# Designs tried in a protein design chat: VH-VL binders against q96il0. Part 64

Target 1, 167 residues: q96il0
Amino acid sequence: APERGAERRDTAPSGVSRFCPPRKSCHDWIGPPDKYSNLRPVHFYIPENESPLEQKLRKLRQETQEWNQQFWANQNLTFSKEKEEFIHSRLKTKGLGLRTESGQKATLNAEEMADFYKEFLSKNFQKHMYYNRDWYKRNFAITFFMGKVALERIWNKLKQKQKKRSN

## First folded at step 20 (VH-VL)

Design Y12
Fold by OpenDDE, fold request of step 21:
Structure Y12 (fold): chain C 167 residues (1-167), chain A 120 residues (1-120), chain B 111 residues (1-111)
Amino acid sequence: as target 1 above (167 residues)
Amino acid sequence: EVQLVESGGGLVQPGRSLRLSCAASGFTFSSYGMNWVRQAPGKGLEWVSYISSSGGSTEYADSVQGRFTISRDNGKNSLYLQMNSLRAEDTALYFCAKEYEFGSWAFDYWGQGTMVTVSS
Amino acid sequence: QSELTQPRSVSGSPGQSVTISCTGTSSNIEAGYDVHWYQQHPGKAPKLLISDNSDRPSGVPDRFSGSKSGNTASLTISGLQAEDEADYYCQSYDSSLDAHVFGTGTDVTVL
């Protein structure tokens, strides 16, 4: 029985954005679009006196960003690969070469490509549904923690003002 | 139903390596951070390692730093722990544990564990 | 390794209330990190009882409650039942270790 070649699922390399914000920056930075996901990574600032709640929020945001980056990187790679395979298969079926007489890359018409998009979306429908579900859950959690952090900061400011008035 | 099944445990000599696996089912594996927690015989729980949902971030306890490597294959719904330079102190039941909710650092589902015994 | 301190054992009669304490330090519970609680029966995997100080996951009986004040978290078991005999562990995060930390564990016995 021929060893079914383990389809190396081309997972996008976890592209650590090579963008390094300035060391003395006290702000979040937005990097250039990632080459695989096309998403712009955010480099989150870490305060010197980061509270546990702020840390939780930051880590959640970071983890969510990584999750999004990985999802779209993989999705884009899969899309590109399947698109190319579809084009090649269709051209072959038509008896056409991969290149035109002028040396240009042979392309399919809009109708044929529409079929590809429909099939691709249908095939990945469940994946996208799960992604969307979890995307909303994550963003809800982030928003919730943002609210908690905001309240904590307000409370701390009020306490500081009271202490200054008492002295 | 959420299920986590650990495997790969066994008896090994000090200095040897072992690779643990955890097979996950019943939830979207790629959406959650995963952890390894161990329990020495008759002792309490000890956190060992964490890996983010994407696998882009990892954390380790000082006791295993530089010796253990956590990894995951989201396509296979699998979590791994490569253990190198094993010591007698690493003898424990090793659990894989799922993070509870986004932003919660609690663990809601645990496997039954796989036993690792390091002995000469 | 900075372990959270728990009493070694707690006992109670059926129907009574028992409380397990979990005492931390300035780098974990006192710093404001949340505490989680687990129940572990002999030969079984831990089960999450309380998350984030006082939140009870679905399926956990209402007789279990959690609280936190200062450097101490508490798990209260009201209406103690025979099935509650188990080991209980608190968990938090320690900023000095940059790691999750567990308590020393408490053996709960039903008399």
Scores: ipSAE 0.882, ipTM 0.960, lowest interface PAE 0.5, mean pLDDT 93
Fold by OpenDDE, fold request of step 21:
Structure Y12 (fold): chain C 167 residues (1-167), chain A 120 residues (1-120), chain B 111 residues (1-111)
Amino acid sequence: as target 1 above (167 residues)
Amino acid sequence: EVQLVESGGGLVQPGRSLRLSCAASGFTFSSYGMNWVRQAPGKGLEWVSYISSSGGSTEYADSVQGRFTISRDNGKNSLYLQMNSLRAEDTALYFCAKEYEFGSWAFDYWGQGTMVTVSS
Amino acid sequence: QSELTQPRSVSGSPGQSVTISCTGTSSNIEAGYDVHWYQQHPGKAPKLLISDNSDRPSGVPDRFSGSKSGNTASLTISGLQAEDEADYYCQSYDSSLDAHVFGTGTDVTVL
């Protein structure tokens, strides 16, 4: 029985964004689009006196960003691969070469490509549904924590004002 | 139903290496952070390591830092713990544990554990 | 590793209420990190009882409640039942260690 070569599913390398914000910056930074996911990474600022709640929010945002980066990187790779395979298969079926007489890359018409898109979406429908579900859950959680952090900050400001009035 | 099944435990000599695996099912594995927690015989729980949902971030307890490596394969719904330079104090039942909710650092599902015994 | 401090054992009669304390430090509970509680029967995996100080996951009976004040978290078991005999662990996060930390564990006995 031929050892079915374990298809190394080319997982997109966890691309550590090479973008380094200035060390003295007190703000979040947006990097250039990632080459695989096409998403722009955010570099989150870490306050010196970060509260536990702020830390939780930051970690959740970071983790969510990583999650999104990985999902879209993999999705884009899969899409590109399957698209190329589809084009090659279709051209072969038509008895056409991969290159035109002029040396240009042979392309399929819009109708044929529409079939590919429909098939791709159908095949990945469940995956996209789960992604969307979890995307909403994550963003809801982030929003919730943002609210909590905002309240905490307001409360701390009020306490400081009271202390200043008492002295 | 959520299931976590640990494997790879056994008897090993000090200084040797062992790789633990955890097979996950019943949930979207790629959406949640995962943890390893261990329990020495007759002792309490000790957190060992964390890995983010994407695998991009990892954390380790000081007791295992530099010796253990946590990893995951989301395509296989699998969590791993590579344990190098094993010591007698690493003898424990090792659990894989799933994070509860997004933003919660609680663990809602645990495996039954796999026993690692380090003895000369 | 810095552990959260729990009483070694707590006992009660059926129908009574028992409380387990979990005491932390300035780098964990007192700093404002949330506390979680687990139940572990002999030879079984831990089960989440309380998350985020006082939230009860689905399937956990109402007789379990959690609270937190200052550097101390508490798990209260009301209407103690024979099935509640188990080890209980609190868990939090320690900023000085940058790690999750568990309590020393409490053995609950039903008399």
Scores: ipSAE 0.882, ipTM 0.959, lowest interface PAE 0.5, mean pLDDT 93
Fold by ESMFold2, look of step 20:
Structure Y12 (fold): chain C 167 residues (1-167), chain A 120 residues (1-120), chain B 111 residues (1-111)
Amino acid sequence: as target 1 above (167 residues)
Amino acid sequence: EVQLVESGGGLVQPGRSLRLSCAASGFTFSSYGMNWVRQAPGKGLEWVSYISSSGGSTEYADSVQGRFTISRDNGKNSLYLQMNSLRAEDTALYFCAKEYEFGSWAFDYWGQGTMVTVSS
Amino acid sequence: QSELTQPRSVSGSPGQSVTISCTGTSSNIEAGYDVHWYQQHPGKAPKLLISDNSDRPSGVPDRFSGSKSGNTASLTISGLQAEDEADYYCQSYDSSLDAHVFGTGTDVTVL
């Protein structure tokens, strides 16, 4: 796998990371964390003789990764927006400005921020519960198909050995 | 209760465009892939298009490739089909259909459909 | 050949069993892709009866069963009832078309 060393940050305005696996690879690749979701993307290998089960597994894994990245990108934005609004609201209630005398963003202490974290978790509890349910359902399905693919590959190797003995 | 409600069908002339919508409720829309399936009057079912749960992957039947665009807005629980360069052969009842289970390519819930008629 | 092949019609008396075949090609059923079955009453949307060859979704009566062998999938309706009179479609995936494909449809008549 070659390393170009090219600067990549000025070519990714939409926020999706720029990761390129080696041109010819027989393995899945894990890239650097995505800027917006903080998750590492996986680039999936497509075998030359991909079976229907292998195809289903690959597409399920790819679509699960995309689903997960979208959820966390949206949650990270919501968290950041609601945190900033909470801080601004509390500063307004105290009669304080949004910036300190030194020009830095005004903040709240740990006890005050604990109120935000509690409120955020409470407000988003149902959304995270549905996410966790579907995450477990997806991972159960992936594990199930991984098992089926493994058995299929063992069976095909046994058929290949049987055919060679007959021929 | 899962519900899928299609809208946006109508009578249009050949070569014109139409946009179909599907409003979803009763399930976590953003977790499931969605499909459009059509049925010409008195005919069988024909798969039209697929979009993954995130919208990152799309597929089209050869008969509509390059003319139709599937999209979704997970914030509005809505699925769309932009239909350009319509032909008489596109005349059909268009169904919105939900992916059954993760990793299954079956469709478990269908709307009642919206009728598209392409005629001079 | 762009569709999976089903008989045009099948009939049976109440209480009997009927079987609907779904025959594919080397790029779909024969290649190993799963087959799904749908029931459609007149003026209604299709309803999923069988997923992944033989799985019966919740709410589907156990008189419906599916199987697949080689290039042919089968839907069997045992103990045929008047309400089973409808059109039935199989569905699979075709790797050469990179597309989902439906069967030609079978009209089931209860005599």
Scores: ipSAE 0.742, ipTM 0.902, lowest interface PAE 0.9, mean pLDDT 86
Fold by OpenDDE, look of step 20:
Structure Y12 (fold): chain C 167 residues (1-167), chain A 120 residues (1-120), chain B 111 residues (1-111)
Amino acid sequence: as target 1 above (167 residues)
Amino acid sequence: EVQLVESGGGLVQPGRSLRLSCAASGFTFSSYGMNWVRQAPGKGLEWVSYISSSGGSTEYADSVQGRFTISRDNGKNSLYLQMNSLRAEDTALYFCAKEYEFGSWAFDYWGQGTMVTVSS
Amino acid sequence: QSELTQPRSVSGSPGQSVTISCTGTSSNIEAGYDVHWYQQHPGKAPKLLISDNSDRPSGVPDRFSGSKSGNTASLTISGLQAEDEADYYCQSYDSSLDAHVFGTGTDVTVL
């Protein structure tokens, strides 16, 4: 029975840029910044003889990337929305229109915008704290697995050398 | 305390659809991958589906591939399993299960399950 | 269908040690994928006992230990207690299926 090559069901993360690296590439590729998150997605290379540990590391990195993409995309959207609402509200309070006499979008001064930034950061402080916590945990895990993979590779190289000496 | 509560189970006829829900609390739901695992009456555990923390990646067992769809709403701390074209062999207690740690493929917290019975 | 083979049942007296084996194939345990262990009491959800072959989550007694060698993983319960009567499942990942796989389950009875 032909070994149905396990179609690696690794669905490309829906949120990652549709940038497709060359099929013959043997390295990771960095795509352009995502339009929502402004993060550059990495397309991870999958070796033909990927070990279980390497696979685990790769999947963790991929998931972490997706997690970051989603967080920042949502954060940027929320920020933009709230910023616009703030500007509109302040302009209205000042009796100013949304557009200047020249037809440009009316803006607030730096001091007024500073108030917005302060309020926004205060409002989202807990969210950012959780993000940072989990970001560190994820990166710690990734680093840990990187270490394990490195050790595994060293061990495999040593085994190969021993086998060559025994033959 | 971490809690997972499944719902949406019931009696359905073959070929029908059912949607399961899992309500999560006690942890940062959006940070962890989630799984569905089922257990037929008097049988062992069977992995059904996985969804990444962001929902960007999904995986399915061959037995449910093309029929089931896993999804999540991180804003509602909810996991879902849309089950279409249900079969008698899909009769099981369905658990939602949380991944243990980042990069771990173990499941540390499980719900109590919701029973799905597919019978003519 | 479970891809990992476990004994159907294991029994022991209180205070004794029992070992449950979990045998895999070249596409899972033997390939180097980690093994996890779960305890399930009747009518209850599974509980994680051992992760990543030998790691114990917080709250799991030290009388539970896991090991892995070749294509076989083992769960050892030392100092068997009445409350240990339950079903035990191993779990791993299978590269040929690209899926998580559970063992057939083992019923542990305390005599």
Scores: ipSAE 0.870, ipTM 0.954, lowest interface PAE 0.5, mean pLDDT 93

Design Y12
Fold by ESMFold2, fold request of step 21:
Structure Y12 (fold): chain C 167 residues (1-167), chain A 120 residues (1-120), chain B 111 residues (1-111)
Amino acid sequence: as target 1 above (167 residues)
Amino acid sequence: EVQLVESGGGLVQPGRSLRLSCAASGFTFSSYGMNWVRQAPGKGLEWVSYISSSGGSTEYADSVQGRFTISRDNGKNSLYLQMNSLRAEDTALYFCAKEYEFGSWAFDYWGQGTMVTVSS
Amino acid sequence: QSELTQPRSVSGSPGQSVTISCTGTSSNIEAGYDVHWYQQHPGKAPKLLISDNSDRPSGVPDRFSGSKSGNTASLTISGLQAEDEADYYCQSYDSSLDAHVFGTGTDVTVL
């Protein structure tokens, strides 16, 4: 049987996890959280007799995971950048520095930070609406294919049972 | 309202390189896988390459493997095909094409194509 | 390079039904991969007519229908119209090539 598992290449800058499942595993694996997206990737098993429908489902799940990780990695970086810019701007309008007298990063109180969260959500509203739409479309498609795979497997079991009884 | 506009085609000598671009609009580009498909003059359609929505997965026809590189920039809504070591048999109209629905391997929107001619 | 086999041409009079066959191999249609259909007018990009054997995208007239049985897929045009004169291609996936494959193409003529 060919080796099953990702080759380990540490030269990839972002999307490739350092986690590598056992090459002879017959199960999906859940890896550690990605540094940028904070999501745990799934490492999918490829059965030796994968049907066309099973192949399509596996590739759809893999692509959806990659798509989801990219969205949240980008949003987490944008959130962090815009949060610091908001704090810096509000401290400047108050005549305050970026650091307290003790040298720690200056912050805003909870009411002031609530203004940031509202502004961030408002600014990014349409992007999140498109993300939610496509997330539901992808999950509906995945669920639909999972159902088709389940029916295919039931049918194959019934065919095998009919063959055994006809001995 | 979905539009795909290819560019970068032209006349080039064998062994040279070209880079094709495809500008996308009217849909969430970063959500869909993209393909290049080519059609030689007077011939049928031939699939060339695929790239997943994130750019994390790519696939190539054997005829172009190792010579062509598909890429995308989701920030610019753009798809690219870097074509190296061009051969006369690469002469074709090159289309970019959008993945139809999630889990369907059909292509629902195509550009008008950009012509690549490879001759000595 | 594996191609799906289609008749070179078919013809019919306005109002007739015509059927275009698409025959594959054990590594594509017979293996269970779906078939898609495209219409291409001269000088134009292909247009998706049928996806996943029988699903008709929005905006495609209901006179176009598709089916698949065994190693053969079929596109049927009921009530042939002059605007249906074009080239038609089927498409599937081939597991031996790890590639999408297209049919040889069928030129539909309306008499």
Scores: ipSAE 0.735, ipTM 0.903, lowest interface PAE 0.9, mean pLDDT 87
Fold by ESMFold2, fold request of step 21:
Structure Y12 (fold): chain C 167 residues (1-167), chain A 120 residues (1-120), chain B 111 residues (1-111)
Amino acid sequence: as target 1 above (167 residues)
Amino acid sequence: EVQLVESGGGLVQPGRSLRLSCAASGFTFSSYGMNWVRQAPGKGLEWVSYISSSGGSTEYADSVQGRFTISRDNGKNSLYLQMNSLRAEDTALYFCAKEYEFGSWAFDYWGQGTMVTVSS
Amino acid sequence: QSELTQPRSVSGSPGQSVTISCTGTSSNIEAGYDVHWYQQHPGKAPKLLISDNSDRPSGVPDRFSGSKSGNTASLTISGLQAEDEADYYCQSYDSSLDAHVFGTGTDVTVL
C-alpha cells in the first residue's frame, strides 16, 4: 500500500514499527513484527463518524497493544542480559574463559542452561503474575466493549431501516 | 493501599519553569494511565494532561498545549509534569490522578496536590 | 476548556434526597460520552463517587446514585447525612476539544 511523500507520518511510540498504513484505507492494518517485542502492531482505522463507544474501544486496544509491547520488549532485554550474566558467572566458577581455543563464544551445556531458565522464571514470577492478571483484565474489557459496539451498530442499522420504510 | 504523592510546587515568576513529580505506590503503576488535574484557589477542577500506561500516548488541555509536557518513569513508579512558560492563570493546586478501570475515563485515586503559584 | 453546567448550590435537611444536575453540549454528554461524579470536602482531594454514569465504586455508600439521559446527567444523594456536605463535580469528555471536561461544581449544604 502506498504512503504519502514528504508529509508527516503517523508514528508509533518508542519500540514500535514506524510503518504507517495508507491514509485512504478504511480497514485496520497489521504491521510487521516489532524488533524488540516480536509482536505485530495493529494500525487502527478511525472512521469519520466514530461513536464515543467506538473511540473508547479503539483507544483501549491501542493502549493495550503499547502496554503489551513495552512489557515484552523489557522482558526480552532483561532475559538477554541475565542470560549473559549467568553464562559468564558459571564459566568463571569453572575456571573457563569467555572464549574457546577456537575463539568461539563459550557457552554452557543444555542441563546448565535449563538451570538458567528455571532461575529466570522463579525470579520474575511475581512480575509475570501481575502482567497476566492485567492482561486478562484488559482482554475482558476489550471483549466487553467489542460486544457493546456490535450491539450499537445493530441498533443503528435497525433504526435506519425503520426510518427508510416509514418515509 | 494506593498512594499518590505530588511534589515540586512553589512560587515562581511568569515565564519561568517548574517540574512536578508524583510518586505512586500500592498498585501496578505501569498498568494504568495517569492524569494531572488542577484547581485554582476557590475554583473548580480543570483537567490538564493524560499519559497512557506505556507513555506512548499523551493528551493536553488546549490551555497548556506546547508549554507542558507529561512524562512517566515506570521503573521508578513516577509521573512528571514539566511546566514551561508559566502564566498567572496556571496558579493552582496540581493533583496527580490514576485511571480507574480499563476502558473507563474516570479517576479513582488522587494525591493531595502540590501548590503552584505564578506571580510577579 | 469547556465546562459542564451544574447548579451553584443545593441544600437539604438530613434524611432528604437531593439531586445535582450536570448539563452538557452536543460535543460531550449529548454526543454519548459517559459522566463521572466526584465529591470534594474542604482541603481534601476529590473522591470518585460514580463512574460511567451509574457505576458505584467499592466503598461508596448506596445512597449515592447516578443516571444519564440525553444531555443531562444526575447525581442523587438519598438519605442526606452531615458528612455529605461538600463540593460535587461531574466530568465527561468533549470531542470538539479532545479533552476531559469538568462541571462548574455544586456546593451541597446539609441544613
Scores: ipSAE 0.752, ipTM 0.909, lowest interface PAE 0.9, mean pLDDT 87

